# Miniprotein binders against Pentatricopeptide repeat-containing protein At3g56030, mitochondrial: the designs that were tried, part 4

Target 1, 310 residues: Pentatricopeptide repeat-containing protein At3g56030, mitochondrial, of Arabidopsis thaliana (Mouse-ear cress) (q9ly43)
Amino acid sequence: STVNPNPTASPGRRTCVEFDNLIFKAGSSGDFEAVRRLLNSRVVNACFNTTATFKFLTNTDSYSSSLEDLRRILPQTDAGYTRKHSYETLIARLCKLGRIDDALVLINDMAIGEFGLSTCVFHPILNTLTKKNRIEEAWRVVELMRSHAIPVDVTSYNYFLTSHCYDGDVAEASRVLRKMEEEEEGVMSPDTRTYDALVLGACKSGRVEAAMAILRRMEEEGLSVLYATHAHVIGEMVESGYYALSVEFVMAYAGKDKRLDEENLGSLASKLIKRKRFKEAKMVLKEMSVRGLRMGDALREFHEKNVLQS

## First folded at step 14 (miniprotein; from TH22 with E6L)

Design TH27
Fold by ESMFold2, fold request of step 16:
Structure TH27 (fold): chain B 310 residues (1-310), chain A 111 residues (1-111)
Amino acid sequence: as target 1 above (310 residues)
Amino acid sequence: SRRYLLLLIEWLILMATQLIQEALEALDRGDYETARKLLDEAIELLKLALEYAKELGNEELIRLIEKLLELVEKARQAIERGDVRKARELLREAARKLLEALEELRELEKR
């Protein structure tokens, strides 16, 4: 459920990067007993698994044999957190490789071994399937979760919602929201990702003013607004030709979070330049300069040539 | 209590509001084909909103959305007949009813 990366190791301890490198070398050379020991040892040293831990596993000729060796050694790792987290990390890696059937085999391995299946281990599977528009398969995974008495959480439903909203499929997105309302107990409430999906859906339907109204609702609820949510709105405004409105939008949010400002104004300036909206782009770059916001190389060159020299 | 349904209906109504406003602008420009297409989309959103308002069981919201559908469908028919003045009148009334629906949703949320 929680990743616990070690940002800074104490003197005399290996870092998470060092453990990942050792596992990469061991796995690449076929030394899976060393992989097993390193998976145990890293947890004892407060260096938990990362997205790099199983990077030696790739879609190459060695895939099948490496996976079979991993399936042999994972049950042999230290019981409890170590073993569960190793399965979670490997399942996520398999999803990244596009190996959903193999990820489901690991789910079954965990079920048979009684290693503690939980909702979070299914998240990368649902995420991958919904992003690839394999919606019927994703719902079958939900049925698998229910067969193991594993609750379907807001995060799980949000993957479906986001997928339908990305496609602009308001009717299907509506049906997902209705299913979320039907869930047992009132513990499930709309969260930041729920609102992000609705902003996205309005944007993909071409209704940016409705998207902005939902964004205001999100802020009224006191939810943390994702940088991606602003990006949905900015992107749709530019794609729809609302250039003046896009400048007004980024200026309305400027001044509160320097990193957000750099993303919003920088991204908008780049999109405006690509669409040959140089008047608007110059206004945004001038404001970035006044506010001391960092620019990428291309933006700096444009700014120096077209704003500072004029 | 019904937080997902209330948010869903609000989302649909907000999008329908933008569509109807754009349709009014299209009528004012004489772009009747665009106006008709925007109204077709608004009708589909309002039909969804009605379905969920009935599930919610709020009579005031149901009546508002039923009236909205009636107004927008009549406006579409008026455009097909070339009766632009009537279409504009009906859509302005629909815009007022959309604001009433949004107000009702906010009242229900605060309960």
Scores: ipSAE 0.744, ipTM 0.920, lowest interface PAE 0.7, mean pLDDT 88
Fold by ESMFold2, look of step 15:
Structure TH27 (fold): chain B 310 residues (1-310), chain A 111 residues (1-111)
Amino acid sequence: as target 1 above (310 residues)
Amino acid sequence: SRRYLLLLIEWLILMATQLIQEALEALDRGDYETARKLLDEAIELLKLALEYAKELGNEELIRLIEKLLELVEKARQAIERGDVRKARELLREAARKLLEALEELRELEKR
């Protein structure tokens, strides 16, 4: 969006990528005062932090002390949005690195400094803990949220729901849904992520017919269906040996969203080829070609050799 | 109001429906061990559904799920004593009641 329009012209307005690159260089060289200044100035230039902003922070020995320097300079960033978003971005980075205890230290720093601790700051912590099946720790983080009078939102509960559904743990998933009803009284309704988790849970329990019924309920509610949701069903059908049903499934949903069709049919074709179900794979690839759907390189090569050469 | 409870009960009932259908198929092929296992799973799901139907407070749904539990438990016992004909009859009745429960849930959502 903001680019240098002429390579020989004076430097123009910096982009978010340029700010991330400058911060990477400054952090890597130990110039944390420059990091602080860049964090402030990028917001003035309408360039918000990204997942790349703190990529100089790693788990290698050469970068292990960078967190303490960041803890020193973050309180010194501009108050309000700039400082809050810097903490949010750093906490997310630490979660990506698996450094949950360090992320919790930053939570405490925000609380002590009164820097605007809120629900969204906890999301990456809860997401990481639940995905790694550290459920007891995740509930302790919920207790921490409550101790700061921070509401537990639908997004937070969906992390627990998805984790239990991934494990096929219907009883625990049910308890989460009940907690959502108990604390979410009123106008609130299950969202796309809630249905996605239930489709996943039915699939992981081996109940693909129930999963398809929930998908139909999503359609009736007018909810946008995630690629991941369809992938749960396709994966279970192929894993269970229901190859004809899997082809029928992707064809039944084809025609509404071209990008979803590309992912569904492409993914199914790849899985069928891996299982040596070449007849079914050829049918899917031929349909992709007829519909003008894009194929990845491997699928395109298979299609040219095995379908077009027929 | 109570949209999470309605969805939860529907989810449990849909999975129980598939389990009952699979148990009937297992009975038809003589796989009584699989049928019994599937019925044990269905009973667990129906007990959860009953708990949440009671929390919802809908008497018709409670009545339907209580009858479902009775039918499935009796079918499991029939399998244990070798009475496959009785088990099949009870599960067919349970399947009909599962459809009734799903219809009641759909009517409650439309309210």
Scores: ipSAE 0.749, ipTM 0.921, lowest interface PAE 0.6, mean pLDDT 87
Fold by OpenDDE base, look of step 14:
Structure TH27 (fold): chain B 310 residues (1-310), chain A 111 residues (1-111)
Amino acid sequence: as target 1 above (310 residues)
Amino acid sequence: SRRYLLLLIEWLILMATQLIQEALEALDRGDYETARKLLDEAIELLKLALEYAKELGNEELIRLIEKLLELVEKARQAIERGDVRKARELLREAARKLLEALEELRELEKR
């Protein structure tokens, strides 16, 4: 009785990377029907689109034709999540390419087609515009959201807040926070990004102690602190000559996340070395060694030469 | 709850606090011009804070910030007159009032 091993090897679920590669190949060859099928199949296989999904779309001679084909096939994707998610992913890709006008065209397509236009669809556009300091245009996009009865959320405002804080413009940052207060329907509260922006603003204004106080307030509120927030503080401390304070800072926050510690202590050590603050740098490197933290090649070399051989 | 206004005012007061401390340090170094500039910046931040405190409608906070503005302005004038001792005294008092303002904000945040 030959036990036929029923190789019900469930066809191994294609990975997100595999789908991205297939879509890339199809899009690059101009087979947009295949792109459509793959977008549908991807969701069925519980593989979400990634930032690489539409990587075949580039600022080349084929851009316009490819975009036209995409605009044609996206409405033909499975209704609901698949279609909406595909539009969101493509809009994000267009923003990365600096094609904001085309992203807005897709927004209009979604509006006309009723493909589930929501606040999150606008986030990549607002983020890109504010990062490029195209603030007036970003506000026009906010008005566009309102015209479609799309609520403006905290995330949207945080892009503006971050931009003004990056510029050290306290007055404009204050106006944004005031607007956020007006939009508060009692449910919204300052989030990690709001606080991050304020830390950034304080740092850019040369007010490191104020930045630290805001950071402590984040912790008291139970908010997660971003790596970027630590980086702002460390960078400004060293720039302002607060060497001892910078060491104290990284030590105080060390021990929670090994990867974060490697980044923070390593970054600080590098900056201290660049400033010829060798005593403080050695302290940081010693701590990295004691904690078993990985050092980059340059730091390792410095450590071997100046700490271990001394 | 007016959480964004409270956070905004706190942010402004914290930065003003550091400016006043730096101004005191500048005075100790004999750098009167730097001290004056720092106080000018502090005044601008405190004016903003006052505006938003008025919007918040907290009388105690308004009073504290108004007093802060008065103290810092008087300190700036004292520097201009060459009365460094008086300027330092006023700024130390301002620093204490800033702490009181921060405490008031903390109490408001708990409500």
Scores: ipSAE 0.815, ipTM 0.928, lowest interface PAE 0.6, mean pLDDT 93
Fold by OpenDDE base, fold request of step 16:
Structure TH27 (fold): chain B 310 residues (1-310), chain A 111 residues (1-111)
Amino acid sequence: as target 1 above (310 residues)
Amino acid sequence: SRRYLLLLIEWLILMATQLIQEALEALDRGDYETARKLLDEAIELLKLALEYAKELGNEELIRLIEKLLELVEKARQAIERGDVRKARELLREAARKLLEALEELRELEKR
């Protein structure tokens, strides 16, 4: 969960960005006591860690020493939320660096120290492994979760589901959904990401109409639709040569969110132009103009040359 | 709650529906090879759907999917024999049965 920086920081309080910068400087200089103090102070100031907090840790010669120092100081942070959150943030950073083994070491540190190990701590690891198609390793991580009596949640399963759907592997995707059904009754229900994965799977299988039907079902269930879900559909429609249908699709869903409309129509227009479908592209751009939607520079230029001068 | 199974079956049936529709279109174009391939894929999806319907234990849904499998298989055989007219008829019937299956699923979801 990317903790959105709380915009309501009073003018006199240090921002999340400022803390990240201070931690970066301290970590880069090897002052890990300062890092510890800043991590504590950050929470007291209601500034949560971000994906940039441990940005000073990189795949360089100093990696091993810096990680060792971090492992030393994290247990010394304020007990409870501060410590737990710091571990979670660092684990996420390690995953971003591709250091999965080291992330697992930190999980072990949390387990031994009883620092509040939870399901969410494993999410970055599962996400990284499944995105890299390291499925067997990801299942071993699930087994590790179970060994620590940590419940496997919908989010965890959704990573597997999404991976198989991305590959167009309907059979394996089906097996994952079945496993989700086998979990304790009432604990799990299909969510936005579950439906997104199914839309993706249908798209990757070349079944865009089925994808649209699932999308409609998602809406009927009252689930929020992700931009990514629309992007799957739009992308597959264009790739499959359903140009008219793609225009119809974006038009049908337009008007609810200006930002979403800008992304959907803009993305479609760009794809259509790339495919030399200028007639359809002009239709989309005209609609963007009529709705007062912001166009990127390239689209604006195309619009001016081909729509307004005609 | 069998929410995931219901969703899974729905997903499979929706994809099978599109495959059957595309097979009909392929037949109309005289592309029998493509039609056959699409039906083969539809059969595989319907087999999966049947497996999960059996797990769900809904007799009506099981019956519908079994009938669908029969129709699609017969359509595939008709194509192989060059009986395109019969194949179209069977696939149209299959398409109707798919709608019935989806309706049954919707009813089950409300319960």
Scores: ipSAE 0.814, ipTM 0.929, lowest interface PAE 0.6, mean pLDDT 92

Design TH27
Fold by OpenDDE base, look of step 16:
Structure TH27 (fold): chain B 310 residues (1-310), chain A 111 residues (1-111)
Amino acid sequence: as target 1 above (310 residues)
Amino acid sequence: SRRYLLLLIEWLILMATQLIQEALEALDRGDYETARKLLDEAIELLKLALEYAKELGNEELIRLIEKLLELVEKARQAIERGDVRKARELLREAARKLLEALEELRELEKR
């Protein structure tokens, strides 16, 4: 009886999600050798780490032990991209957990080990600190970057700029832009996030017309406009009672990107409904329907009840 | 490239422009207190713009912003004296000068 050799199931291309799940199981069980192997295998399979990769690391009693184990195995990952990428991903996870000091420890590990420390490694830290309005600490991190001869890029400065603009602090925002000008010529130029911050700042100061002018300037410069940028303008228009103008605004920018349109029109409709501006909301929803745009459940229900039955 | 300074000055002037316009509207409504507050904010933005224009070293832009500051301050004083007509005249002139400043910035960006 010739035992038919079980066809070696060609190791099906594991997805990023599958790797994340495997790493989660291994990390949760304390099998950090398996975590190491999976991190290596992931890159070989062209599956990058995600924000979920180290989701097994949580602010629980096992945190310290798990972090120590991770610090032990990361240097043992494949040299180059795999190792660097793993550190970057873990640092981002630590930032999400609010463990900034531990993230800085890992940065020091990278520096000592020469594991490819770069500007992008610091972005999650700067983002987290500036969002928490820990501005002085964020500047200390910038100085840390400089101490390691790591250039401070536009993205790094944009975190500060965005934070000050969010607070409506025009003076501090101005100082950040001035600092950006002082960087070496040709290395830095205003990008989409820079303009986004200025739009945000204008909106937060109640100057929506100025915000719109900056938005137009972005377009003239050929910069891609983010959903967030439109959202700032839409939000401020509705807050300021410019309902007709908000409808005109979203209609003027509609037709370029379906996903963007879904977000802009959907968000506006929701805000208008909340403000009991039903006439304008119906106009927006009608336009969404005509364009075949996807509506969220709440908007769909409202549309069915108030637009289709009228 | 002075791109950040130009953008910064533009941003400040755009916001000042809107403040001046809103102040005019407040005057039309008889809301003198609001008009004064808006002008105070405009003055602060224009002072910042002037600082950065000086760093940029553009004499024409400096001159324009200085003139703007003068006009807005005079308008504020006119409101305090109850001379609304004079205040409106000054702010309308300021609005024209703001446009000139924006045009100057645009020309600088093309260089």
Scores: ipSAE 0.815, ipTM 0.928, lowest interface PAE 0.6, mean pLDDT 93
Fold by OpenDDE base, fold request of step 16:
Structure TH27 (fold): chain B 310 residues (1-310), chain A 111 residues (1-111)
Amino acid sequence: as target 1 above (310 residues)
Amino acid sequence: SRRYLLLLIEWLILMATQLIQEALEALDRGDYETARKLLDEAIELLKLALEYAKELGNEELIRLIEKLLELVEKARQAIERGDVRKARELLREAARKLLEALEELRELEKR
């Protein structure tokens, strides 16, 4: 009677999603000791925190108590990466909730506890403040970084730059770029987000040709182009009535990334249809079809009715 | 390497270039008010560009931007006087100088 050794199913490595779900359940039930253990365990299992990790923390009646409990247990997490990463993730969550003051409290906790305060910890705060046009407060956060001997990086400045460019404020955008130049030589260089901001600024100023020139310069520098950058250009072209140019633009940049092409051509087609530019929309949809690009339901319906039946 | 200043000046010059081109188009349509407004905006951008060119310390770039400002201001004045022909000539010259400024910036980026 050969006892078949039941292979002890090695407990399958929990996924990041599974950890997030477990943390959600624990946090929602008020079991913050379990949250602490799970935060430790996930890093050991090479499952990093995500934007969903602290999703159980919401602007509800339990917010204050939950935050207090989190502030209590985070210092008790494993020292080094686990603790630092947990603080960073929670700060990002607080920023998403619009709780900037509480995020700053956690930064202070990190400073006092020497939990590895770094530039990236401030990024969510700067991003949130600049998006809300709370520019003065954002600069105070920069000063706070400096007071803690935390370097202000390109990403930090790019939030300011993007905000001013979004507003079409060329003078303030210029001032930010000047400040970036004043940083230590060789430490900072324009990146994808810097160029994106300048493209955005040109678009918001109604200067599409200038925006395209900056985009070309970005490509010449070997920088990766963001979908957002193309979206700025496409949006402004359509708004300005440059329909033929918008088609030419998306066609010129098509073929490098299928997903990007689906987004660019699909977005343009939708905008053209809304503007009753059916001829141009049909051209875009035909190209999508030829390239085997996925269409949304609305675009597919339009394509079937107006392109395939004609 | 003054990469941010160079990029900034390039950005300003590119926008000014488009403004001048649009002003020329407005003149061709007989829309003098629009042309004037576009030139006013171009002057503001060129003033900023000049400020930053001075910080950069490139004499050739400074000279080019100063000349651009002069040309655009003269063009604006010509429009105000009803001398559309002169305004167009000045703006065409300004457009050429803008290209020269962009070329100078490109050369500076390669050093």
Scores: ipSAE 0.814, ipTM 0.929, lowest interface PAE 0.6, mean pLDDT 93
Fold by ESMFold2, look of step 18:
Structure TH27 (fold): chain B 310 residues (1-310), chain A 111 residues (1-111)
Amino acid sequence: as target 1 above (310 residues)
Amino acid sequence: SRRYLLLLIEWLILMATQLIQEALEALDRGDYETARKLLDEAIELLKLALEYAKELGNEELIRLIEKLLELVEKARQAIERGDVRKARELLREAARKLLEALEELRELEKR
């Protein structure tokens, strides 16, 4: 690597964890001037904000005053990356806390201050709203993006698409894909999450063979398949009684990523055992053993008792 | 342009293909209620695919999907009449036409 491979090994230099801990202590004690300084200095030390940076902000009685103070000091951080990333990190934290209205207040703060409002700042808001099935509110956020001339990207639309596909709502998912076609700003093309959503939608509709056809299409396009997508397909195959096909599916994708293989084969074996499909489970466990894949304790015990004992 | 619309139509056609195959299996088992339900679902997917094929403006794809709808609707009616042999014949033809639709979609994405 050409970057510092171990920043924690640098003598006398603060690590990203140390910066987060210092910010936690300062914010918890009400020393927001120190928070501002630490947000500036961490970036100079190549220590970017993390999901822990604003962990001192919670949904306790202190959250109201802490947000007010953060709103005061963030405009006073160093312009450019430092300030943009601080706003992005705080907005993501507020979304994690379920405080969407507060996140939108920060959007407005960025707009008024002209601090470089961009598409990625809206992503956690859209993600949270769509996952909570607050679809109408999510579309109003899209309208807010348009009002600021901020492009709605593939990632943004994919939150809607994934939500509708998770619900098995083929008609609404179709309407989202149609809107993505109409958008065409920045020459959008289907990406891995677009295909993953369609695989999920086919699975939730009970169309596992169609889901597999879409997965093969993803591989032809050179796109990687997410772990969650594999887990959904495996789960739906077992729930639908496609036991032999589930084994074939897992074997077809095995060999590309050892950790993925361990999770997919292990998960399938566990599901087959739960369904009392011991013949199929034994085939999966034998393959895990042949490939040198790690088993959890329960699977190892089953394998020793039921496979190795002839 | 057309990439999302082509993918959308392909997604709908792939799901309809599986539904038709499952309906044929249900007919072979004598489970005519399941076959009818599967065909109803396939018809809804094909109607959506037709809507988007018309928006795409490809006359060959439109004609293929219109023929597919005709075949599947006739097969459903044949099941209602108890003419299982005719229903099988129509659904096998529909399966062949679904392959033609998928081939047309692949040719269109090359353009």
Scores: ipSAE 0.705, ipTM 0.911, lowest interface PAE 0.8, mean pLDDT 86
Fold by ESMFold2, look of step 14:
Structure TH27 (fold): chain B 310 residues (1-310), chain A 111 residues (1-111)
Amino acid sequence: as target 1 above (310 residues)
Amino acid sequence: SRRYLLLLIEWLILMATQLIQEALEALDRGDYETARKLLDEAIELLKLALEYAKELGNEELIRLIEKLLELVEKARQAIERGDVRKARELLREAARKLLEALEELRELEKR
């Protein structure tokens, strides 16, 4: 979760940033009893752990000592939400550091201690492994989940689906979708990330018109399209020479989210300029100006020289 | 429990549709090697779509995809022997059948 830096939420209460800073100081200086106390007390202050909570843990010379100290004190944190969320946050940190084997050690610690192992604890492990194209290891983690009777959810499968689609591997992506159909634990249905993966897969296969059809399908379902998905579609349209379609695409989605519009139109204009498609780039920049959208320095210079002066 | 299979089949058919359209464009400009490669890819996708349509158990969708495979395979063969007019005719018929398959998928989702 994100840090909540709201100092006025409750008079006199510490913020999530303040707790993270205190934990950083304590962990960096080796005061793990203070780390334990701060992990407990932040719940009293309605503060969740954040991506910064275990930032003092790094891959430097001191990393093995800090992890072993954390493994000692985490079981001693308050039972329930506090302990579980501390494990979840630390596992996510280890995955960010690329230390998957250490994350799996913590999974085992949670299992032995019966600290509430659940699906969300596995998400950062699966995400990291699939992004690194360690697909067989990721499936073995799914087997581990099943051995603990932990259901594999849509989010978990979407990491595999996105990885295969990013590679343009339609056959393997299809097999993941088939596995998702077979999953009986809970009622699963395609979500925004499922559709975004299929758009990405069509784009990586060079099938931008198919990608557009899937995007229209998403709108029929009432789902919003992620910025990253828009960026991949825009990039593929330009790479494939669909310059007019790319302009039509960004215009079709403009007007709903100003930050998205700034990113989409700006990115497209930059790509069109790089490809020497100056007519199309001028159209996009003119629209950005009409809509009051911010331009980066390079785009603003191009706009002033080539649109306002012509 | 059919939402993922229906979406999967639609995804494959949409990509095959674009491949067929691109193959027709390649034929129009005389690029027969590109057309052949695009049809090989379409056949691969349609074979996957057929596999999952059989798992879905919908006879009309199976019939449509089997016909699509026949048409596209014959069009590829026509290109190999230089019969461009026949290839174009077969691919236009395949395009119509692709639209029928997409309509069938929409009806299955609703009912």
Scores: ipSAE 0.695, ipTM 0.903, lowest interface PAE 1.0, mean pLDDT 86

